# Miniprotein binders against ABC transporter G family member 3 (ABCG3): the designs that were tried, part 4

Target 1, 243 residues: ABC transporter G family member 3 (ABCG3), of Arabidopsis thaliana (Mouse-ear cress) (q9zuu9r114to356)
Amino acid sequence: IAWKDLTVTMKGKRKYSDKVVKSSNGYAFPGTMTVIMGPAKSGKSTLLRALAGRLPPSAKMYGEVFVNGSKSHMPYGSYGFVERETQLIGSLTVREFLYYSALLQLPGFLFQKRSVVEDAIQAMSLSDYANKLIGGHCYMKGLRSGERRRVSIARELVMRPHILFIDEPLYHLDSVSALLMMVTLKKLASMGCTLVFTIYQSSTEVFGLFDRICLLSNGNTLFFGETLACLQHFSNAGFPCPI
Key: E = the ipSAE of ESMFold2; O = the ipSAE of OpenDDE; V2 = 0.75 times the mean of E and O plus 0.25 times the DockQ between their complexes.

## First folded at step 3 (miniprotein)

Design c6 (from N0 with R7E K11Y E14V E18W R21E D40T K44Y Q47V)
Fold by ESMFold2-Fast, scan of step 3:
Structure c6 (fold): chain B 243 residues (1-243), chain A 87 residues (1-87)
Amino acid sequence: as target 1 above (243 residues)
Amino acid sequence: SPEDLQELAEYIRVLTQWVEEALELAKQGDPETALRKIETLERYLQVLEDEIGKYSPEEAKRLQDEVEKLRRELQEIRKQIEDLLRE
């Protein structure tokens, strides 16, 4: 996936549109992790949604998005999008939830759906949790935030997407859970998936795992490129890299 | 807990894969990026060693053996990458 001069406007004050994302350029490749990083209201979630074709009707988008060299909208199921918060069914086990998701979304016979569910469980390192109740109802012990996040991503993997967009996969995760999440995502990318996700900020350990970074501030791209090149860019300018 | 120990075991397996991927990246012509990845993996391995160290030797002997093996593999691969940088 690649994008050129991508600008997104939203309704603003005095009945005029504010530019939320300003002339963004970038790309992401199979087998790699590309991160869109920036503080709150930097436009990172809006850029992610624009790339995934999930902007609200009130938004206007300018510029171009290319998938596989073509200017196109992707069919449902060819990409996945994981929201910052996902509705899960607390009364179901992880396996049951993914299986029912597959029943609703996938055509084909029972054995094919069972196989895809087991693949998703394995891909997201959920094997030890597959028979646990998701929880979240009163008096039900449930999954922790990191495990719930992995279940949310596994739900999208059932559709076997080639591109996966994730809005803040580390949202409300402690340092250990965040590191385990990044390990899991790196493994997923290594299987050929193109990962594009947003992060508010990262630790030094997590930063080193990214292949490419798009650094955003107030809708403007401060940098796009390899993670080491980002560090050199700010070092050469006499400023520390805003991590 | 037993579940926590299983997660740590899975993390060791994934780190082992990443170390091999870094070596392959170096052989494909990018040893500088590969070395940076190895340095990041060394920090991750230290976090794993610290976490495993919180368990008694009898509880975590298998994980201690596996992480020690990974430490040796990481050191061996780091040297191979450094050799490529000197070539």
Scores: ipSAE 0.000, ipTM 0.150, lowest interface PAE 18.0, mean pLDDT 72

Design d1 (from N0 with Q6R E10Y R13M Q17I E20F R62E E66I K69F E73A E76W)
Fold by ESMFold2-Fast, scan of step 3:
Structure d1 (fold): chain B 243 residues (1-243), chain A 87 residues (1-87)
Amino acid sequence: as target 1 above (243 residues)
Amino acid sequence: SPEDLRRLAYKIMELTIEVFRALELAKQGDPETALRKIEDLERKLQQLEDEIGKYSPEEAKELQDIVEFLRRALQWIRKQIEDLLRE
């Protein structure tokens, strides 16, 4: 996937629409982790949705998005998207939830759907939790935030997308859960999945797992490129990298 | 202690970065050196696994899950490098 001069406007209070994303250029290679990083209201979620073809009707997009590889030429539905907040069914086990999701979304036979569910469970490090009730948001005790977040991503993996967009995979996770999430996503990318996700900010250790970074502030791209080049760019300019 | 667990998590993070850098080294045309690095990293992971095993299951469950996942990742990466050596 690549994008050129991508600008997104939203309806504002004033007569003129506000530019939320301003002339963004970038790309994500197959099997890599590209991170869109920035503070709240920097435009990172809007850029992610623009790339995934999931902007609301009130938004206007200018510029071009190109999707390469062996996926369908249809922009919409050609890849997976994981929302920041996902409603899960607390009365189901992890395996049941993923299986019913597969039944509703996938064509094909029952034996094939069970196989993709087991693959998704393994990919997201959920084997020890597969027979546990999801719980939470209901009367029963259930999974913690980190496990719930991995279940929401596993649901999209059942569709076997080649490109996966994730809005804030580390949101509300403690340090150890965030580390497991990052290691899991890095393994998934290395297996051939192209990952593009947003993050508020990261530690130096987590930063080293990213292949490429797009730094946004107030809709403007401060930097786009390889992670190590980002560190050298700001060092050579006499400023520390805004990690 | 919480401080000990944070240090273990940091070591796991560094190990993870080195593991995937070894895979990249192999893809750039040095699979022999990459395989030797993976073997060294496998030994370091075993040492971390032994250290984590000294804590109660309640205290170290998440770190044990990460180590188990990383062990499987190392197995997969080793296979990728070995496949490159056969080509």
Scores: ipSAE 0.011, ipTM 0.378, lowest interface PAE 9.0, mean pLDDT 71

Design d2 (from N0 with Q6R R13I Q17F E20L R62Y E66L K69W E73V)
Fold by ESMFold2-Fast, scan of step 3:
Order: sequence, then C-alpha cells, then structure tokens
Structure d2 (fold): chain B 243 residues (1-243), chain A 87 residues (1-87)
Amino acid sequence: as target 1 above (243 residues)
Amino acid sequence: SPEDLRRLAEKIIELTFEVLRALELAKQGDPETALRKIEDLERKLQQLEDEIGKYSPEEAKYLQDLVEWLRRVLQEIRKQIEDLLRE
C-alpha cells in the first residue's frame, strides 16, 4: 500500500472543516511493520482509518492511495482493522469467541472455520489461553489486558487479511505485555502480513522490530523513514529496501 | 552486551516520545517550557550518542541510525517551537 498527498478534512466544532491530516505521503509493504507515532490529536488514528477506508461519510479525503500498483481507495473488507478498545464476550472461552466470530464473517463449512480459528490462536500466541474464559467481570476471572488485546487481533486474523491496521495495539498494556505484543506482531508480519499501526507511548519498544516509522504531529508528517529492519528484509530477498 | 544495547535503544525511543510531548506542550500554549525541555533532551541525546560511541560500529549500527533519526526529529521540532516563540 502507498499514499500520496493524502489530506483528510473533518467537520469541526464550529461547523467548519478542519484539516486533520495534511498532505501525508507514505507506504507499507508485505512482511513489514509500519508504525505511525504521535501525541494525542496528532491525526494518527484518522490517517489509519483513512488508509483502511473507514472514515465517516462526513469526512472528505483527497490525494491518492495505491494498492498493488493500482490507484484506488481500499474497499471495505479487503483488510483487517482492530479498534483501540474492542468489546469481547467474557462468558466465552478464547476458542469459542474466535469460532463465533468466524461463523459470522466467513462463508464455508464448519471444518474450514475450525482450522482458521486454530491458525489465529497460534499466530497470536494464544495456545495456552485457548480454553480459558475471556472474563472481565468481578465474578468471571479470565484474561488480563495483554491476552485480551491479542484476542481482539486474532478475531481479525480469522478473515486471513493481507493488510492489518491496528489502532494502538499497546493501549493499556504493561511493559512486559507490550514487549510480548511487539514480538508477536513481528512474527505475524514475517508470515507475509502488511502491518500498519499507531503508537502514542511505550517504554518497552525494541527499535529493531519496526521497518518504517511515520512521525505525526497536528496533522503534519514530521518524518517518514526506513529503519535498519527494512534494509535487512529486502537485502535478504536479494535487493535493497525500496524508497 | 545485547542487553545493554537493548536498554540504550529503549532510552532513545523514550526520548522520542518526550520530544513529542514537548511539542504538544508548545502547541497548548507553553512554548517557553517546551523549548527548555527540548534543550534538556538534546543534551540527553548527546550523552547517549557518546555512550553508543564506545561500541564498535558493527555492534551498534542500529543505535547509530536511531540517534541520527532522532537528531533530525529534534531539529525539526525545535524550529517549530522557536517559530511559535517568535510569534
């Protein structure tokens, strides 16, 4: 995926349009992790939603988005999108919840849906938690925030998306859980998934896990650049990282 | 040590988020305090750069790249804060 001069305007508080994202340029590739970093109100969530085709009808988007070399906006359903806060069903086990999600979203036979669920459990390092209740209420002890976050991502993986957008995957995670999440996402990307996600703050980030960093503030891109990981990835494939 | 290199990388990333918080402070109406914070962060980055320089280039290449990237970010943000201060 690549975008050029992408601008997003939203209806402002005083019934006028505000430019929330201003002339953004960037790209993300299969097998890599592209991170959008910025403070609150920087436009990072709006940029993420714009790339995913999930802007509200009242928003206007200008510029160009390219998918697989074609000039087009990404159609809904060709990707996965994980919200910052996802409501899970605490009375279900992890496996049951993912199976239920697959039943609602996938066409096909029950046998196929079972294999997709098991693949998602493995991909998000949830095997040890698969038969545990999700929980989240006083009388229903279950998963902690880190495991809950991985379940929300696994839910989108049952659709086997080629591109996965995640809004704040480290939200509400402690340092250890955040590090595990980053390692898990790196493994997921290495399996060919294109990952694009937002981060406000983390004290446990490992630099080498990111392939590209987009630094955003007040709608403006302060920096967009490659990390060492991108160079290693494309060098191993027999050519340098594309610009 | 790989653990030492990881700790240095984490410190540089923390500085990056502190730089973003300083810009947010400036945009919220306190560019004077924000500029002082940026000056502190520039000093801390220099100290980290000196520490990284004690490692061989082969061992610390990704840290050197990260420091160079953050230095560019700091320069850009300093200019924005200084522009607010001159207005």
Scores: ipSAE 0.005, ipTM 0.188, lowest interface PAE 12.2, mean pLDDT 70

Design d3 (from N0 with Q6I E10R R13F Q17L E66M K69Y E73L E76F)
Fold by ESMFold2-Fast, scan of step 3:
Structure d3 (fold): chain B 243 residues (1-243), chain A 87 residues (1-87)
Amino acid sequence: as target 1 above (243 residues)
Amino acid sequence: SPEDLIRLARKIFELTLEVERALELAKQGDPETALRKIEDLERKLQQLEDEIGKYSPEEAKRLQDMVEYLRRLLQFIRKQIEDLLRE
């Protein structure tokens, strides 16, 4: 996926519209992780939604998005999008939840749906949790935050998307869970998936797993390119990379 | 009516949580009561669909997507409960 001169405007206060994303240019390739990084209100979630075709109706988008060399008119379901927080069904086991999600979203025979569910469980390292209840308000016992996040991503994997957009995959995760999540996503990318996700800030270990970075601040792109090139860019400017 | 759209979205979300409670009840060994709760939720969803249908397609698109998801979820959970009753 590639994008050129992508600008997104939202309704501002009073009689003006705000440019939330300003002339963004970038690309992401199969088998790689491309990260949109920036502080709160940098426009990273808006850029992610623009690439995924999930902007609110009141937003205006300018510029072009290309998928496989064609202008982006992707059918719903040809890509996956994972929200920052996903509502799960606590009374279901992980396998049951993913199976029901497959039944609701996919055509075809039950055998095929079982296969895609097992593939998603394996891809997100959920095998040890597959028969556990997700948990929630009524049960109060169940999966921890890291496992719940993996389940939300696995739900989208059931559709076997070639491109997966994830809004803040590390949201509300501790350092160990965050590192394990990133290792899992790196393996998923290595299997041919194009991953594009947002992140507020990363540790050095996590940063090293990224293939490409788009650094945003107040809607402006501070840098776009390979991870090593990012380090060189800011070193040459006389200060370290803002991670 | 942006406030009305938010209110409707909240109601759909609340119905989704109640579907979870009905499934819990069925798994705890009371599928008869659970089925009655599903039937009540189906009526409430139909009332919300009728209310949402009064808005323009552009205004209601996201709400319609949420309703369609909940409808399919209700259909699937109903079948699971009915299967438990047949055992």
Scores: ipSAE 0.000, ipTM 0.147, lowest interface PAE 16.2, mean pLDDT 73

Design d4 (from N0 with Q17Y E20M E24I K27F K69E E73I E76F Q80A D83W)
Fold by ESMFold2-Fast, scan of step 3:
Structure d4 (fold): chain B 243 residues (1-243), chain A 87 residues (1-87)
Amino acid sequence: as target 1 above (243 residues)
Amino acid sequence: SPEDLQRLAEKIRELTYEVMRALILAFQGDPETALRKIEDLERKLQQLEDEIGKYSPEEAKRLQDEVEELRRILQFIRKAIEWLLRE
């Protein structure tokens, strides 16, 4: 996927429009991890949604998005998209929830749907949690935030998407859960998935895992390119890489 | 004591960042050095687990859970690095 001169304007509740993303240019290759990074209100979630074809009707988009060399007319749901905050069905086990999702979303036979569910469980490191209740209602805590986040991503993996957009995969995760998430996403990309995701702010240690970084501030792109190039760019300018 | 538990929590955080650095090193093209670092971190995690084990389960449940998950992550990362080294 690639995008050129992508600008997004949003209508606020007071009827004033604002440019949330300003002339963004970028690309992501199959099998790689591209991160959109920036502080709150930098436009990263809006850019992610624009690339995924998930902008609300109140938004207007200018510029071009290309998939496989052609201008994309990507309908809602044609690629995987994981919201920052996902509602799960707490009364179901992880396996049941993923299987239910497969029944609703996939054509084909029962054994094929079971196979993709088991693959998703393995891919997201959920084997130890597969028979646990998701929980999260009344007095049943169920899964912790890290496990719930991985279940949300596993749900999208059931569709076997070639491109997966994830809004803040590390959101509300502790350090250990965040590390497991990063390791899992890197392995997923290595298996051929194109990952594009947002992250608020990260240490320089995490930057090395990303193939490409798009740094946003107030809708403007401060840098787009490979992670090592980003570190070299800011080192040569006499500044450390912005975290 | 609460101060001791906070110190141990900080050590878990530091160890987690070291694991992330080793993973980055492996994917940036030095999986052999990364594997050696992971082996060192596995030993450090064992020492930390032993120290946390001196506290009651009621006092240190969260820290014990975090150490157990970090151990699983280390095993997963070790396998991934070993896979990179196979070729």
Scores: ipSAE 0.006, ipTM 0.398, lowest interface PAE 9.6, mean pLDDT 72

Design d5 (from N0 with E20I E24F K27L K69Y E73L E76W Q80V D83E)
Fold by ESMFold2-Fast, scan of step 3:
Parts: sequence; C-alpha cells; structure tokens
Structure d5 (fold): chain B 243 residues (1-243), chain A 87 residues (1-87)
Amino acid sequence: as target 1 above (243 residues)
Amino acid sequence: SPEDLQRLAEKIRELTQEVIRALFLALQGDPETALRKIEDLERKLQQLEDEIGKYSPEEAKRLQDEVEYLRRLLQWIRKVIEELLRE
C-alpha cells in the first residue's frame, strides 16, 4: 500500500475546513509493521481511517492511495480494521465468538470455518483461552484487557485480510501485555500480513520491533522512514536522517 | 578493566532508553520538558565520550561505535522536538 499527498479535511464551524492530515506521503509492504505515532489529536487515527477507506461522511480526502503488489497487477483483497474499542459478547467463549463471527462473514461449510477460527486462535496466542468465557460487564469471570484485545484482532483475522489496520493495539495494556501483543503482531506480519497501526507511545524494546515509522504532530508528518535503515544510516554516515 | 567496560556499556544502554523516553514525552504534548531532558542527556553523553576516550581504540571499539550511534540518534530526536516546538 502507498499514499501520495494525502490530505484530510473535517468540517469545522468556520467557513474553511480544518486540515486534520496535511500532505502525507508513505507506504507499507507485505510482511512488515508500519506504525503511525503521534500525540492525541495529531491526526494518526484519521490517517489510518483514510488509508482503510473508513472516513466519516463529514470528511473530504485529497491525494491518492495505491494498493499494488506489482507494476503489472493491482491485487484485490480484504482489508481488516480493528477499532480501538471493540464490542465483544461476554456470554460466549473465545472460540464460540470467533466461530459465530466466521459464520456471519464467510461463505462455505462449517468444517472450513472451524479451521479458519483455529488458525486465528493460534495466530493471536489465544490457545490457552479458547474455551474461556469472554466475560466482562455483568459477568464475574472473564478475560483480562490483553486477552480481550487479542480476541478483537483475531475476529478480523478470520476474514484472512491481506492488510490489517489496527487503531491503538496497545490501548489500556500493561507493559507485559503490550510486549506480548507486539511480539504476536510481529509474528503475524512474518506470515505475510501487512500491518499498519497507530500508537500513542512505546518502550525502547517495542520501538525496535517496528519496520517503518510515520511521526505525526498537528496533521504534519515530522518523519517517515525505516527504523533500522535510519539508525544504520546514523551509525555509518555523518549526516542525519532527512526529516 | 573488563568490569569498567561493562559498566560503560550499561551506561550507554541507560542513556539510549532515556533518549527514547524523551521523544515520547515530546510526542505526548510536553516538548519543552523533553528538550530540557535532551540537553541534559547531551551533556551526559559528552562526559561518557570523554571517559571512553581514555581507553585504546582496540579496547573500546564497540563502545566507541555505540556512542557514535547514540550521538546521531540523539541529534535526530532533538531535531524532531525542535520541529514540534515550531508548530
């Protein structure tokens, strides 16, 4: 996926619309993790939604978004999008929830849908929780925040998307759960998924796992580039990364 | 001594973590405090470079490479914070 001169405006109370994302340029490749970082209200969620085609009706988008695996072909595939907060059904087990999600979203026979569900459970490190009630709200027993977040991502994985957009995968996670989440996502990317997600902050260990970083502030791109390439450039050359 | 070199390596790792924390502090809406922290970390890095410079290049080549890497990382992060302050 690649985008060029992408600008997003939202209706303001003034005669002129406010630019929430200003002339963003970037790309993400299959098998990699590209992260959009920035403070609250930096435009990171808006950029993510623009790339996923999920902007609200009040928004206008300018510029271009390309999905192209080669110069000769434009690959068509399902895009998955995981909201920062997802509604889960507390009375179901993890396996039941994912199975019913598959029944509603996938064509085909029951036997094939069970295979997809088991693949999603394994991909998100949920095997030990598969028969546990999701819980929450009015239930005494249930999953903790980290497991609930992984279930939300697993729900989208049953559709086998080629590109997965995740809004704040580490939202409300403790440091141990956040590290497990990032290790899980890195493994998922290595299986051929293109991951693009937003992040408010991370530890040094988590920062090292990213392939590309897009730093946003007040709609402006302060930096876009490869994490490893940028750091290697600094160690080898006398010039800083161009920002 | 090997113990002194290990202590210096640990100090470089600690400074690297503090530099990354300062970046996230700036991104979370406090670039002025982040810049002050970066300036303090620049002074600490210069002191560390002086200490490592007392060893022969043969003894401390890895530490010299790591310090050079940290210096350039810190320079880049400072530039990012300065841009945040102009916005």
Scores: ipSAE 0.006, ipTM 0.276, lowest interface PAE 9.8, mean pLDDT 72

Design d6 (from N0 with R13I Q17R E20F E24L E73M E76Y Q80L D83F; at its last look DockQ between E and O 0.49; V2 from the best seeds 0.00; counts 0 for: pae E 1.9 > 1.5)
Fold by OpenDDE base, look of step 4:
Structure d6 (fold): chain B 243 residues (1-243), chain A 87 residues (1-87)
Amino acid sequence: as target 1 above (243 residues)
Amino acid sequence: SPEDLQRLAEKIIELTREVFRALLLAKQGDPETALRKIEDLERKLQQLEDEIGKYSPEEAKRLQDEVEKLRRMLQYIRKLIEFLLRE
């Protein structure tokens, strides 16, 4: 995936400028992790949505998005998108939830492969949780936040997307759960899935797992490039790396 | 009692599973039987809502939220089954 001069405007959000993203350029290679980093209101989630074709109707996009060298008309199922807040069915087990999600999303002939659900469970390190209730409802003990987030991602993996967009995979995760998430996603990328996701802040350990970084501030791209080049850029400028 | 609330929660879990089993049955080529099952589940859901309605909103808020989600899910699945019946 690549994007050129990507500008997103959204009415009513800013007192002085409707531009939420300003002339962003970047790319993500297949099987890599590209991270859009930035503080609150930096435009990171808007950029992610623009790349995924998931902008709200009130937004206007300018510039170009390319997938595999072609102007982005991503067919249904070719990409996944995981929202920051996902609705899980607490009354189902992880396996049941993924199975029925597949049943709803896949054509009948593709659903015959029970393997897609088991593959998604394994990919998201959910094997030990496969038969546990998701919970979060009623008086039943449910999954923890990190486990729930991995279930949300596993739901999109049932479609076997080539590109997976994730809005804030580390949101409300502790340091241990965050590291486990990033290791899990790095493994997923190594299997050929292109990952593009947003992060507010990162530990140094998590930062080292990223292949590329797009640093946003107030809709401006402060940096785009490889993780090592990012560290060098800020070191040379005498600024602490804003991670 | 806390035990009664737990019983109601278990009923929600069971109904949820039955709803999805009906969807599976429809996708397996028997949408007619699936629709009949959905109609039975709608009746069971109404009974469950009536039972939950006997509790205070504070005590039953979580159960009410879940039943509402189940109702929306049931309505969506019903529409899918009805669509399959037209094919």
Scores: ipSAE 0.425, ipTM 0.794, lowest interface PAE 1.2, mean pLDDT 87
Fold by ESMFold2-Fast, scan of step 3:
Structure d6 (fold): chain B 243 residues (1-243), chain A 87 residues (1-87)
Amino acid sequence: as target 1 above (243 residues)
Amino acid sequence: SPEDLQRLAEKIIELTREVFRALLLAKQGDPETALRKIEDLERKLQQLEDEIGKYSPEEAKRLQDEVEKLRRMLQYIRKLIEFLLRE
């Protein structure tokens, strides 16, 4: 996926539109992790939604998005999008929830749906949790934040998307869970998936796993390119790289 | 009491699993039986809602949120099964 001169405007706190993303240029490749990084209100979630075709009706988008060299109108299901806060069905086990999703969203035979569910469980390192209740807002023991986050991503994997957009995969995760998540996503990318996700900040260990970075501040792109080039860019300028 | 609230939570879990089983039944080619099962589950959910309604909102907030989620799930699955019956 590639984008050129991508600008997004949204209604501001007054009657005039604010430019939330300003002339963004970038690309992401199969087999790689491309990360949109920046502080709160930098425009990273808006850019992610613009690329995925999930902007709210109040937003206007200018510029171009290309998939495989063609201007993209991605049909629903050709890509996956994982919200920052995903609603799960706590009364179902992990396997039941993923199978429920497959029954609602996939065409084809039941044995095929069962197979994609098992593949998603394996891909997200959920085998030990497959028969446990998801839990959440009830008097039942449930999954921890890290496991719940992996379940939300596994739900999208059931559709076998070639491009996966994830809004803040590390949201509310501790350091150990965050590292496991990133290792899991890096392995998923290595299987041919194009991963594009947003991150507020990361540790140095996590940062080293990224292939490309789009660094945003107040809607402006401070840097786009390879992870090592980003570190060199800020080092040569005499400023710390935000990580 | 906490034990009573846990019992109600367990009922919500079981009803949710039954909705999943009804969807599976419909997808296996028996949407007529699945619809009857959904109608029975709708009645059981209303009875459960009435039981939970006897507690104050402060006591039963989590259970009321889960019941609302289950009600939306039932409404969606019912429409899906009705669509299958028209095919």
Scores: ipSAE 0.303, ipTM 0.736, lowest interface PAE 3.1, mean pLDDT 80
Fold by ESMFold2, look of step 4:
Structure d6 (fold): chain B 243 residues (1-243), chain A 87 residues (1-87)
Amino acid sequence: as target 1 above (243 residues)
Amino acid sequence: SPEDLQRLAEKIIELTREVFRALLLAKQGDPETALRKIEDLERKLQQLEDEIGKYSPEEAKRLQDEVEKLRRMLQYIRKLIEFLLRE
C-alpha cells in the first residue's frame, strides 16, 4: 500500500485547522509492520482511516492511495480494521465468539468446514484461553485486558485479511502486555499479513520491532522511513528521539 | 442484592450456551427442533430481562448490556435457522 499527496479535511470538527492530514506520503511493503506515530490530535487515526477507506461522511480525502499498484480506495471486506475499542460478548468463550464472528462475516461459513477460527486463535496466542469466558464484568469474570485486546484482533483475522489496520493496539496495556502484543504482531506480519497501525508512545524495546515509521504532528509528516533511519534523522538534526 | 445479580449473570451464561446448542442442532440437520428451542429461549430471555429490570439502572447496567447482545445474537441465529428450513 502507498499514498501520495494525501490530504484530509474535516467539517464540523475544526478545533485546530481545516486540514487534519497535510500532504502525507508513504508506503507499507507486504508482510511488514508500518507504524503511524504521534501525539493525540496529530492526525494518525485520520490517516489510518483514510488508507483503509473508512473516513466519516464529514471528511474529504484528496490525493492517491495505491494497493498492489492499483489506484483505489480500500474497499470494505478486502482488509481487516480493528477499532481502538471493540465490543466483545462477555457471555461467550473465545472460541464461541470467533465462531459467531465467522458466521457474521463469511458467507457460507455455516455450510463449510474451515479452520479460520482455530487459525485466528493460534495467530494471536490464545490457545490457553480458547474455552474461557471473555467476561470483563464484575459479575462475569474472564480475560484480562491484554487477552481481550488479542481477541478483538483475532476477530478480524477470521476473514484472513492481507492487510490489517489497527487503531492503537497497545491502548491501556501495561508494559509486559504491550511487548507481548508487539511480538505477536511482528510474527503475524512475518507470516504474510501487512500491518499498519497507530501508536501514541513506545518504549525502546517496542520501537525496535517496527519496520517503518510515519511520524505525524499537527497533520504534518515529520519523518517517513525505516526505524534506524528515523533515529539517525533526529540525531543529525539535534532533536529528541521520537515519542 | 449482589447475590441476586450474580444469579442473573449465571442465567445469561446458561441461555447463551443453549443458544449455541440450538445452532449446532440446526447445523447437524435438525433445524425444526432448533427453531423450537430458539423460540423457547426468546421467551426465557424476555423473562430474564424483565427480572433484571426490577433493579436500578446503576445496579443492573452491565447485565442489561449483556442481555441486549444476547438478544441481537438470538435474532441473527433465528434468521439463519429459518433459511435452513427453506432449503
Scores: ipSAE 0.505, ipTM 0.829, lowest interface PAE 1.9, mean pLDDT 79
ESMFold2 (binder alone), look of step 4: mean pLDDT 85; pTM 0.811

Design e1 (from N0 with Q6W R13F Q17Y E20L E66M K69I E73M E76R)
Fold by ESMFold2-Fast, scan of step 3:
Structure e1 (fold): chain B 243 residues (1-243), chain A 87 residues (1-87)
Amino acid sequence: as target 1 above (243 residues)
Amino acid sequence: SPEDLWRLAEKIFELTYEVLRALELAKQGDPETALRKIEDLERKLQQLEDEIGKYSPEEAKRLQDMVEILRRMLQRIRKQIEDLLRE
């Protein structure tokens, strides 16, 4: 996926259009992790949604997004998108929830859907949790935040997307769960998935795992390129990379 | 250099992935082999920590934090594998 001169406007204060993302240019390669990083209100979530074709109705997008050499159109199921907070069904087990998702979204026979569910469970390191109840906001025993987040991603993997967009995969995770998540995502990318996700700020625990970074501040791109090049860029400028 | 720090981060990632694979192996019925792998990974992490220690604290803070987290993961996973060996 690539994008050129991508600008996104939202309803601003006093009803004027506000440019939330300003002339963004970039790309993400198959099998790699590209991270959109920036503080709150930097435009990172808006850019992610623009690339995935999931902007809110109040937004207008200018510029172009290209997928596999063609101007992007987003038929349902061609990409995966994981929200920052995903609603799960607490009364179902992990396997049941993923199987339900497969039944609703995939064509084909029952035995084929079982295969994609088991693959998603393995890909997200959920084998030990597959028969556990997800649990919910009912104070019942269930999955912890890290496992719940991996279930949310596994749900999208059932469709076997080649491109997966994730909004804040580390949101509200402790350091150990965050590292497990990043390692799991790096493994997933190495298996051929193109990952594009947002991070509020890089945890010191996960630095260096990203292939590319798009560094945003107030809608402007401060840097786009390989993570190593970002380190060199800011070192040469006399500043540490803002991770 | 920034290139050296990147390579060290990649090595930490590789060790983390291997630790998780060892846990999977133990749960799939081979905790003896998994424990030997964990012991090898503990030695590799110590070597990596020594290498990172050659850099200034300012240069290597991110890597040191990652190593500390991985070390805690190794301790937890080792106990889990040892528990599987007892059953």
Scores: ipSAE 0.000, ipTM 0.139, lowest interface PAE 16.6, mean pLDDT 72

Design e2 (from N0 with Q6L E10Y R13I Q17E R62F E66A K69F E73R Q80L)
Fold by ESMFold2-Fast, scan of step 3:
Order: C-alpha cells, then sequence, then structure tokens
Structure e2 (fold): chain B 243 residues (1-243), chain A 87 residues (1-87)
C-alpha cells in the first residue's frame, strides 16, 4: 500500500483547523509492520481510516491511495480494520465468537469455516483461551485486556486479509501484555500480512520491532522512514524511503 | 540505543505540540508571549539537535528529518507571529 499527498479535511471553525491530515506521503509492504505514532488529536486515527477507506461522509480526502499499483476502493475482504475499543460478546467462548463471525462474513461450507477459525486462533496465540468465556461484564471475569485485544484482531483475520489496520493495539495494555501483543503481530507480519497501526504511548522495549515509523503531530508528518531494525537489511523487508 | 532514539522521538513530538500551542496563543491575542515561547523552543530544538548529532546518520536519519521539519515549522510560525506584532 502507498499514499501520496493525502490530505483529510473535516468540518471546522477555521480554515487552519479544517485540515486534520496535511499532505501525508508513505508506504507499507507485505511482511512488515508500519506504525503511525503521535499524541492524541495528531490525526493518526484519521490517517489510518483514510488509508482503509473508512472516513465518515462529512470528511473530504485529497490525494491518492494505491494498493498493488491500483487507485481504487479496496474490495470487501481484502483488508481488516480493528477499532481501538471493540465490543465482544461476553457470553460466548473465543472459538464460538470467531465461528459466528465466520458464519456471518464468509461464504462456503461449515468445515471450511472451522478451519479459518482455528487458523485465526493459532495466529493470535489464543489456543489456551479458545474454550474460555470472553466475559467482560462485571459479574463475569473472563479474558483480560490483552487477550480481548487479540480476539478482536483474530475476528478480522477470519477473512484472511492481506492488509490489517489496527487502531491502538497496545491501548490500555500493561507492559507484559503489550510485549506479547507486539511479538504476536511480528509473527503475523512474517506470515505475509501488511500491518499498519497507530500508537500513542509505546514501551521502549518494542521500538525495535517496527519496520517503519510515521511521526504525526497536529496533522503534519514530522517524519516517515525506516526503523533501525531494517537499516542493515534494505533488501529484505523494505525500500529506502523515497520521500 | 533504540530506547534513547525513542526517547528523542517523544521529545520532538513534545516540542512540536508546544510550537502549535504557541501559534494558537498568538492567534488568541497574545503574540508577545507566543514569540517568547518560540524563542525558548528554538533553544530546546538546538539542544535536541546536538544530542541527536551524537548518533550516526544511519541510526538517526528519521530523527534528523523530524528536526529539520520542526525547524522549518518554527521559522514559519515565527514569521506569522512577527507579522501579527507588526499589525
Amino acid sequence: as target 1 above (243 residues)
Amino acid sequence: SPEDLLRLAYKIIELTEEVERALELAKQGDPETALRKIEDLERKLQQLEDEIGKYSPEEAKFLQDAVEFLRRRLQEIRKLIEDLLRE
């Protein structure tokens, strides 16, 4: 995926405040993790939604987004989008929740849908939790925040997307859960998935796991480029930044 | 180290937020205070640039690019504030 001169405007009081994302340029590749980093209200969620084609109708987008060299809306099922806060069904087990998601979103036979669910469970390191109730109601202690976030991502993986957009995967996670999440996402990327996600506050321990960083503040891109993890291996995961 | 580079990245983000707050202060009718804040931020950016300069270009390219962008933004905002003071 690549984007060029991407500007997003929202209805606002002043012309200056109308631009939420200002002339953003960037790219992300299969098998890599690209992070959009910035403070609250920096435009990172808006940029993420613009890339995923999920802006509200009141927003205007200028510039271009390319997927595999084509300028168009992404077809259904070719990408996944995980919200910062996801509503799960606490009375279902992890496997049941993912299976119902597969029934609602996929065509085909029941046997095929079971296979997809098991693949998603394994990909998100949820095997030990597959038969556990999701919970989340105050009367039902189920999964903890880290496991719930991985279930949310697993739900999108049921559709086998090539690109996965995640809004704040580390949101409200403790340091251990955040590290496990990052390791899990790194493994998912190594299986060929293109990961693009946002981060406000990041643990120093996970910095080296990112392939590319886009630093945003007040809609402006302060930087877009490769992380230290990729600098010695330009031929493997990415290209030198063309911006 | 990666930890130091991430720390520096957060400092750049913090300075960028302060720069935008200074511009907003000027627009709300206090360009004199805003100009003083910009001058303080220019000194902080120089300190940060010196610290980043201790790393190799390969290690800190992303931070150097961010500093260059922030310096350009500071120059742009200083000019806007100075124009407000003339008017």
Scores: ipSAE 0.006, ipTM 0.245, lowest interface PAE 10.8, mean pLDDT 71

